# Ledger of designs, part 98: miniprotein binders against q56419

Target 1, 326 residues: q56419
Amino acid sequence: MEGRTLEEVQEEVFKRHGVLVPKKELEDLAKALEEAGLLLTEKVEARLKEEEEKLKRERPMRLAGLSYPEGEREARAFLEAFRASYPGEGEEARVLLMPHLEPSRVPEVYGAALAALEKTPPPERIYLVGVAHRPLKEKAAALPVPFQTPFGPALPDLPALQALDALLPFELFNTPLAFREEHSLELPLFFLKGRFPEARVLPLLVARRSPELGEALKVVLRDFPGLLVLAVDLSHVGPRFGDTPLTRTLAEEARRRDLGFLERLAEGEPEAALAFLGANPTRIDGVEVVASLLPLLRERKGKVLAHRLDLEAPTLSAVGAGTLVL
Key: E = the ipSAE of ESMFold2; O = the ipSAE of OpenDDE; V2 = 0.75 times the mean of E and O plus 0.25 times the DockQ between their complexes.

## First folded at step 10 (miniprotein)

Design t16 (at its last look DockQ between E and O 0.07; V2 from the best seeds 0.00; counts 0 for: pae E 17.1 > 1.5, placed apart)
Fold by OpenDDE base, look of step 10:
Structure t16 (fold): chain B 326 residues (1-326), chain A 107 residues (1-107)
Amino acid sequence: as target 1 above (326 residues)
Amino acid sequence: TEEERRFEELFIEAWELLFLGWESGNPEILRQAIELFKEALEIAKRTGDPEREAAVLARLAAAYYELGDKEEARKYAREALRIAEEKGIEYVIWLAIELLFELERLG
């Protein structure tokens, strides 16, 4: 565990052993699992290596037929239904914060994102910044290949990606396997590609706060203008996340933290938003992304279009989701 | 063998789905993971591999736990523990015990 967070160890244990270990027991279990040698079998390693080689060419859909329709016709109907779930009108976005939670859980929040996209002129490129739910070799990463969608491939903006890499103190094109199943990119990309079929994409993942990323992107955006999308969830509370079952008090705390975070972002005060969360006791997912993108969020005023704390009844847990335009 | 190959394929896919279902919050993905693990479990039983059997059982327990099905989670955790104790599979013993404790804490 030297230098790794409990979350990183949890992910590693999950990766190695396919078991989600409660954080409190992670140290003992991680050690037990390491001792058991049930690390990735040679076969698993060989498969992962093959998948890594495939990712040099394209990133296939992983969630097609699971979270969204695989067929283009059905996918368009899906988009329309989600848009219809939000009764309001959107606003033009230069920066869009939207969820990456399972779409069916928070349809109106995705609907609000679509509403904002309707008011947004088609960008030449989209900077799509997701959350790495798997360890990265560096603080952030990019995958410079086409991402498959029901609407055709989302093509990478290679010149902009190369410009970004040149400004970072680390290799941007790292950990391709982290992108293979990363839903924080795939789910938002479905909606973005459906609305902006001709836009190129910069698929970015953040594992840890990288101020360098925000500064580099600020420079790159001057020569390569585009829409910035933060694909982040908000609070994670309840038993699935180590809490007691959801109570009114816990839900109110989660909502307060979510809305307080979003409102401060809407006021153009991202540092105040981070400070407001403190130790982040409700586990807002997007903290490391926002912390990385501070230079791009400062002094930008906007509007919170939607928020939901969605209850997963079987586990008595809840996840916050929001849509913000800047 | 072909059965061993099939087991590994199922196990890897199920594990990937388990992770994806956890992170995305889609319970249908977890259900698919469970079905693949059940198929893997049948293979492990037929081939007489207690380590593979115990490993699958522990992951089934985890998957059901993530779905909020505490009863099935306990069932599979106990079965995993039983086999693991009989065969001296230490890592599965720890996994099963941990899950059982968590189920007791939250039950």
Scores: ipSAE 0.438, ipTM 0.760, lowest interface PAE 1.3, mean pLDDT 88
Fold by ESMFold2, look of step 10:
Structure t16 (fold): chain B 326 residues (1-326), chain A 107 residues (1-107)
Amino acid sequence: as target 1 above (326 residues)
Amino acid sequence: TEEERRFEELFIEAWELLFLGWESGNPEILRQAIELFKEALEIAKRTGDPEREAAVLARLAAAYYELGDKEEARKYAREALRIAEEKGIEYVIWLAIELLFELERLG
């Protein structure tokens, strides 16, 4: 009926069914549908407002029972299994890069992150920087509320968040609904909260590169020291991502791009890491986060602890994940 | 039961594809997820489990939304919302409302 006149609809009904529906009846129907659509819009907006208000108090678990166990005892056993998947030793981290890919796909990569956390003095707070999968109203956002985990709530560091907001040229607390299902924060937080149960959290999302965020965080970290975590994935290759089916050659290129990127970050050369990717032909996921945080990554040397290009036979595609300590 | 085990297998596999399709924007992955969710939906209806039915409907709506199929997305989201509100299934209510809100904003 969209884009058609009522006369055209009337003619179609008559031609198709042999029934002439009076224009008044069609007009009444169109009005009723319009009113129903307005009511649905109001109901949806009211419900979203309600959900947004709930997020101003807390962020509930959304992936418990899906990506990790809901019960604390089972969740702790789950953490230990992941640590065991990486039998090596970690390194102390002041900056940790870890994935947000489904944990069961890359257990040793998350295990390497746990190994790094074992070597890291318990921080007073964690700056957790993920990738926004829903649009943000600004380049970056935060949600200053407790995030629920099986290990108890991860409490926000409100003074540090307020200081960060004050240093930005945009409102930091700008898109609460984007956090409701953001796995790039929830999945790493499970591991971080399990290891550092007393640390407060700054839950941050980047949608588009923001040099202002990096400069502001550099200032905030001086007064509010803590662990900086980049929760990012690496290459995305194969038909799921617009390529031909995954070949050994494409997989080798994705691995080369992932490792070259991580190695340059490990040398304290984040600009060189970004330049190495060029147009980012294997679609490394962490580029916008790294580009935002350049001031915090420069001249900070470290080590790549783990990498996996997770090959998914059903889709003939792959996603890279890595663990980097700086 | 065997049907409950089959539902769980389908749902998990479909969810993984939906997640990957969401990350990539790849329509072929999203269509595969939809196919599996539709099979899971039939099982949920046969077994009379409203939470499973609502959860699958919400995921179908999300998949169609990401494909850009506005009418199918709205259809499944409204059905998911109807069941979820009746049964008090909070996470499905939220998913359906977000999708319907975004679909109304898109026009």
Scores: ipSAE 0.000, ipTM 0.215, lowest interface PAE 17.1, mean pLDDT 84
ESMFold2 (binder alone), look of step 10: mean pLDDT 84; pTM 0.839

Design t17 (at its last look DockQ between E and O 0.45; V2 from the best seeds 0.00; counts 0 for: pae E 10.7 > 1.5)
Fold by OpenDDE base, look of step 10:
Structure t17 (fold): chain B 326 residues (1-326), chain A 107 residues (1-107)
Amino acid sequence: as target 1 above (326 residues)
Amino acid sequence: TEEERRFEDLFIDAWELLFLGYESGNPEILRQAIELFKEALEIAKRTGDPEREAAVLARLALAYYELGDKEEARKYAREALRIAEALGIEYVIWEATELLFELERLG
């Protein structure tokens, strides 16, 4: 591992060996895999190369028929049902924080996002900032191609993406393979495209905090106004994430962290929100995204519309999700 | 061979689904991954490739673990380990052993 991050090793093992290595076991497994050699290495590499070439044209749906309906009619019914799951009214959003967790786990949180979108005038473009669950070559990345949805393709805003790239100290258009299966973009985009079919999209991923991204986006937003969407989850607790089984105490701590984070964001104090988390012991997913977008979040007041800590009973684990408007 | 190509395609698709299911938190995706791995397993058995068999078994164990099915996870991990030890497949020995250890730690 000379000088490589765990994420880089994970990517390397994935590419070399076609094996998903759990993050917690990466070091030892990576070594074992390198020593053993894997049967599918060449095939995996060839397939990844083919997929990368396809991503030059479009990003196909990966979760259609799994997380949401593939057909447009059914997809519209799906949106309506999710909206119905949230009994409240939304507020106009200039910034929307929403989850990217499996929609069926937190329907009312997605419903709250839809409620906010109902009160939001159709934007010309949506800056959709997700979390990179795969390694990126840079701190952040974009994929400047159409993203397929049941409602038709979400088209990229190429002028705005180019303007953003020009202001960043790194190449924005990096690591296209990281977008191939990235659900942190695909799932929110389903809801966004369903509500705003004519909006262009800037699909962005953050792997590590990039203050430069926030500053660049602040400039770009002046010339290219639009809706900013943070597609982030909150706490991840329980055995799937390295904890003991969920207890009342652990759940209360997760909720406290989630709500404390969201409330400080709602008050326009994103630095205070980050400081409140400290070492982030409950593993709030959206920390690096928020840390990257500080210039856009400062002094913006808003409202927490929904929050849920959703129990995955089979694994006695839980994931937090929230909807915030600013 | 055609069967070998089919195995490889299934295996790759399955582990991609395994990752996606893990990250998204959708158990249905994990179930689909399991079905593809099971098909791959049958191919490995028919073709007489114990190394591929062991590799698939280890991935099945992991998939069941991620679903919270500890019993099936243990079953497949033990079978993977048995074959891997007999053949000296070090990476599978490691993966299966670590998973069994984790399963023991969690009760």
Scores: ipSAE 0.402, ipTM 0.726, lowest interface PAE 1.4, mean pLDDT 88
Fold by ESMFold2, look of step 10:
Structure t17 (fold): chain B 326 residues (1-326), chain A 107 residues (1-107)
Amino acid sequence: as target 1 above (326 residues)
Amino acid sequence: TEEERRFEDLFIDAWELLFLGYESGNPEILRQAIELFKEALEIAKRTGDPEREAAVLARLALAYYELGDKEEARKYAREALRIAEALGIEYVIWEATELLFELERLG
């Protein structure tokens, strides 16, 4: 280690968390172990630079064979099974909110998204906005390369991405490695590419709210119209996420927060939706994305098609997922 | 060497799958991470690299902890700690000790 001692690493972890190994801060523990793992060998950094160069050309599937089938035939059957999990009809969407939670845990929520896509004219492009789970150099980022799927590559809309980059006060193409394992883009993209095989994609991540992104996207959408997708999850509750127990009361509150948030968005009132959450005590995942995209959400009415608060039996925790059309 | 590159590729892929499995809540992703870490463990043993062996064992323990398999998590954490204490690998000692503390707390 280049001038770092065990004491220095321990002090860094303690300062970051306030408690050395808290049950309620498992995400912070995972980040700390990632840092310690990178200190394992100097060659890991060199390997990550090689992976970064590969990501400047394409983004490969990471979850094929794990979250969705690798083969095209099986992938098409997978889509149809998910659509069948939602027996209702969709509505045309100009904006779609859908989850990025593991699809098998919330099949009818993804099915509702497919139902909405059935009613949506094929767009020229999809603005896919996910949640960065690794740090970005800036508030938001994009990766202007093909994303591989079982249905073929999802090609980037380079002119729209370049127009967006030109309007931002920071470089948009700033953190390629953050996309390598980012499931908030890969999981929704599987469904979107399967339904709209000819649409180009703007793969976007938000780490921290960026009003500049929303204003820039409003301008870009005028010249490059398309479907806006917010690929976000809702409440995260229980011991995995820092709560002491998962109780009936906590689960009921999480459902109420999820639905109240979605319903206010459906009324065209995104500021009211954010205000309803306050300090976000159930850790709804979509807050930073919604806060970034206010100009695109205001006055746009729609409906909530589906919601589930999904229980993780092994971890005694739960995650909310929903489908909203605007 | 070829074995060292294979270890590094497996380690990176497994570590990222572990992170993805934790973030997505998908136990099959965690199980895949475990399988890749087990392959990396075999390479570390064949190449006689006990620091790499201990590091992989600590991450196996974390993966099983995230699955909710406390018995497997304890077994791998204890083995990682045993190797790391014998060799003075302080970051693994810290990781394994903290995980064992968490496992006892959940009791």
Scores: ipSAE 0.005, ipTM 0.395, lowest interface PAE 10.7, mean pLDDT 84
ESMFold2 (binder alone), look of step 10: mean pLDDT 84; pTM 0.840

Design t18 (at its last look DockQ between E and O 0.03; V2 from the best seeds 0.00; counts 0 for: pae E 12.6 > 1.5, placed apart)
Fold by ESMFold2, look of step 10:
Structure t18 (fold): chain B 326 residues (1-326), chain A 107 residues (1-107)
Amino acid sequence: as target 1 above (326 residues)
Amino acid sequence: TEEERRFEELFIEAYELLFLGYESGNPEILRQAIELFKEALEIAKRTGDPEREAAVLALLALAYYELGDKEEARKYAREALRIAEEKGIEYVIWWAEELLFELERLG
């Protein structure tokens, strides 16, 4: 009823419909709508609290049957098919950059990641660093619980997570609900768990660049060695992201920026990679993660294994994805 | 007009089905999108709207590409490109050329 009194509403209803509704009935309706709104809010809040409590025990699969198969047998065949989509050989990774884009859109990019994992000795643990798509209470967060996969649960490395938490100027375990639907962890984890079934995981999200995270991780990795994975996408261009429909010029710019970014990272020059992007006009997704992890990326040389700017025909847009080993 | 409203309804529904079929990988959804785009294409031709015609041809090409029908995808992409180049419809030129490049790669 913004800007109008109950009496004015009553008069308008009469004029439009030829029925005068008594003031008492309008008052009863207004009260009932207010009570229904409060009840709905309470039910939503109770549901979110229940889901938050469940997330303190485990993180269930949200994308099984949608982005990858639910059954273990089918999931292993899926993994093999993706490896086959990249016919090349990988290289050993101490740091792996891989996408979190829908796997069917960039199969050879995920295949390149699998090829790198084939060359990588099984780690005790994987530091999986994704991009928060929901707000975090702090710059970064972790969820120290098993993440379910078709290959069994990916168990958290609790000692390493506790060591990391102790080194940060904020509580690391701060926003469980942000992990509820976070595909930037779930999609890469499917591939990582399938290849390294015994590895424990540190599931980490970055919302805003955190130099403190990178410095703390440098210390933790010395005491708790493992594979560092940056689970990030690259350029985001087109109307879905606020641009005009994708043109040749915008696509060429996006490819150039994606590759220039990856190549500078491969030279061990992460600050130069960030500087190359400037204001980030093609919205490369990985900048906040890279900016957080500078101490772990400096001087580490490697190779770009794959890249695709994947076209979204229905939205006339595109998203870039790549695989980089360091 | 009635035909213009019908085109818009077909286009929106087909567009949504194309996206759903693209995301899910479900060939039956893609076939449904193709049927609706074909109906929309006939309306675009009757109303003499080359941008609508070129856009629908490009989307048909993309739908057939996702379905794995390389011959149909190539056919529709070439026709979309022909109209788009003649009329200067830059975004259709780009999408048609990209599709044709990808189809040659898979050769």
Scores: ipSAE 0.000, ipTM 0.275, lowest interface PAE 12.6, mean pLDDT 86
Fold by OpenDDE base, look of step 10:
Structure t18 (fold): chain B 326 residues (1-326), chain A 107 residues (1-107)
Amino acid sequence: as target 1 above (326 residues)
Amino acid sequence: TEEERRFEELFIEAYELLFLGYESGNPEILRQAIELFKEALEIAKRTGDPEREAAVLALLALAYYELGDKEEARKYAREALRIAEEKGIEYVIWWAEELLFELERLG
């Protein structure tokens, strides 16, 4: 972690004048705890090093039994139930945008993704691009190891990953610990592996917009064709995200932003989609991913299959989720 | 000591769950974090470490806040603040005050 002093953390907290952004507050508190020797102890560092060494071999499931079933039989039933939650038919996808939110919150949106996958010929490989919720050393990263799933390991496409690394101005294989608990890869991968058990995977994370990533992937996709999956959420509004409780006006604004973003993507105008968001006041999660993948999204027309703004009633907050095929 | 080791294990796991629960939007993960923090809290109390106690209380307050339980969030934030003020744990004082202010703002 970038070593901020306790004094710097205190000053930052003081300057916020009571405006709590939970994620940032958690991070600031964590830094303060580290400085106090409570969070990052020698033992913790040793554990992290051990975990990093393990991640050289495989990425274990973190959310099995929490977000999806651990057992294969139960996991298959889970997939079927989610598919059943979407009453429509899918379309063939060359690019799939799907959520990474807790599946139980937006079942029909995941169901729409499954519907699209039903109409999609089994790809040789899946480029799975998630959002880094933890800091990366570079703008983007990959973990070139098997990801465990209830359906067996999702195996990496090492040749394609190596080709991608060779085209990037930075080391792609960075920050392995950022993948350890990254749900933006694990959750969509559950559905993808369940549908395409033989597909290789390129698990990618984006922390900051990287135009270089999109250009490199465009080249790699020529030699290594596959399904591109953007695992991104949409608007984040309400108290959990620093807003007032959800109102009709706030919900309408969130939906407007979400749908306006998705529709412009569906029209093959990703730059227009980004421009439409402006300062992104409703905090659409997928902005940096889309901004990184512009070369792959341009001129591709598609369809919005599903959208939901899911209310978390206890916090009066809401998160947008959508499924788009291109 | 074994208790210190156990505290650290619980504390780190709970913290990781808190973060994961926040990011994923799964409240069950937050509940698990809370249970681990509660166990850590009991250890901190037994060992007589007010800094660890105050830190856990602050994180419990945050976890309950993320669950939408403002009452419990306030309770734990106030307790964190009390201990922090008594012992001069400045970073917890500032954090707890900020959280309490936010909780007041939200009603």
Scores: ipSAE 0.599, ipTM 0.830, lowest interface PAE 1.0, mean pLDDT 90
ESMFold2 (binder alone), look of step 10: mean pLDDT 84; pTM 0.845

Design t19 (at its last look DockQ between E and O 0.53; V2 from the best seeds 0.00; counts 0 for: pae E 5.0 > 1.5, SAP 71.713 > 70)
Fold by OpenDDE base, look of step 10:
Structure t19 (fold): chain B 326 residues (1-326), chain A 107 residues (1-107)
Amino acid sequence: as target 1 above (326 residues)
Amino acid sequence: TEEERRFEELFIEAWELLFLGYESGNPEILRQAIELFKEALEIAKRTGDPEREAAVLARLALAYYDYGDHEEARKYAREALRIAEEKGILYVIWEAIELLFELERLG
């Protein structure tokens, strides 16, 4: 529980176990963990402080050698292989929705994103909006430092980030530790940096829907034009997410929700896309991102390039992924 | 001690990998987390610290669960529970019971 609020632990337990643990039980667990983990807690805190200080300068690769190659040559070959996995041609994107799931699980979906990027003129900057899988102090956050990639550092657009911060009712530059291992930024950034090596980046995380973010970005994009990228996954179904093992019925429902969501976005109707999901029983993770970016998605028509519901056979669970251009 | 330091390093890294592997959906990361927890477990056994042993067993059980090996998850959760009950380690008792309950629910 080091640095995590009881609410964060509660959410994690809920996500993992589908059980909402009462705060009191979490407090007892917290105390027990504190009592047991005092030594772990102090060391973890010291490590976290050190990591936070490092994050003032740069965000190192966490997934190099795990999800993608560390070496530039191998990384380029990796990009080419992923592009080859998608047999189609892309479309020019002003807005790109792409996954942040482990690339090896949905290669053709990432391939579709690369295909779209091939048809997209090199942007000056990329607004990369990911999902916060760790709690943020605010609804959204940014990390204004270089992100390391096999292709060199992705440099932040500081003027655009500052302009965005100035328009938000909260401090944008919050919770740097949430970025340390956030794969929802790192994985898509690999592909984006590989294709657009000279583009500046605005790495953004959304924890909760922030209409203010969308309105602020709409203004910022006028003065600082660029490519908007939504790095989001779709449905999460099966035992890992609190469901029964994947069945045909569950898979069909997940696909229906994924495609229904993407298709409504493709028609320029993001509010209809959100309404279509209702309570979001298949746990599309991109909901809070889309809800935050409504002003940027309205009336933009586009095309769904790829979709996959990928089975994780060991857990009989599945995750949806898609690529959409607008 | 050096062993205690090593245990803590392994435990923290394994936990971080477990979270990252779970969230990213990368089974290789989960496998690495399992390996580090196993190394931590061996240290805990050698040092004779039942609290550390129980704690790492519970996390190892969770790692196996996330990896999709319910049999090993159940095995390690039961062992965690046994030690925790014997020693009165309440937080591990809770974690182990919750995991065992979930494993039972899912079959």
Scores: ipSAE 0.473, ipTM 0.767, lowest interface PAE 1.1, mean pLDDT 88
Fold by ESMFold2, look of step 10:
Structure t19 (fold): chain B 326 residues (1-326), chain A 107 residues (1-107)
Amino acid sequence: as target 1 above (326 residues)
Amino acid sequence: TEEERRFEELFIEAWELLFLGYESGNPEILRQAIELFKEALEIAKRTGDPEREAAVLARLALAYYDYGDHEEARKYAREALRIAEEKGILYVIWEAIELLFELERLG
């Protein structure tokens, strides 16, 4: 369902105004619309160029005061509250799958991630792999700068990032603006930095599956060991995502797909997990990350610690989130 | 220039919050984007700039759509369309019609 045809626009104009605009004139109109849009966005484009230059030095907090507190003391209390939302014990993680959904919606899922981190020896570095929500120039990207948090800056692991860049068939440092508003890194990083304040970070985004990324990361992890974190959400169902209003049947299917996906990953069978989803009809957010990282997920057995398919009451939609340790 | 700079600042910030609220799934961020767009709308009306007014109305409609308030989304999309058609603001016409069609599909 991408794009409207000029015929559909023509039909609607006729229905509303009683005037039929010929297809030729609509084509000219589409071109004029494009030109007018460029004129209006020149100031936005200049602003984005300025922001891109700032991102060469650091990535500032975008969600402080919105998704988590700005102050360090309040942020530590916030972290403790999330851990308390999951009363169970975690397990040591060599690979951690955790969500990037708004934390207040799935507190026990983030709490389960914290429980796993409590059992995990502090790593020298964290490979944080999120989902690009803005287009990337390549299949994947990194931003080799400090990411600000209420707990201080999360410093980049420059040697590991440079080693990764050298192994890829494309420039890794390719789309700084994509990181400016990327919550799939910022939200998990809050929890990771709070628990591992000394760990350096490799902040990575995947836009489209890249087998090259997974192979390169396997090599880099050998020489630069650390914690691998897949910062992904699961099913997205309901009107906000293009479906009819959420039904019990759709919610049950979404839950079934979420758990089936996670369980197959927990069995060390990432190819089977992807095959189980087929065309991904519930839009599990993270398929491209898992598909990129197959060499790192094969034969790693583990456990699903938490799952929630959370209802968005105002939009009648739902998003799934889970915590998996491998 | 002061009013125009304030409008641009509000519009850009609201646009960024709209993206963040939608992608993160945080309705409080969407609500804040709506409030900033409303402030920008007041400036556009005060300065008598119909293109800025129509553009903000179209973005308010999108913000309410993302928020799940389809009644408000229709209201603002129709007002954006009315101004855009009267003043010949073609990209807003397209955007408003596309959103109204999507809202009709959803019922």
Scores: ipSAE 0.264, ipTM 0.698, lowest interface PAE 5.0, mean pLDDT 86
ESMFold2 (binder alone), look of step 10: mean pLDDT 85; pTM 0.848

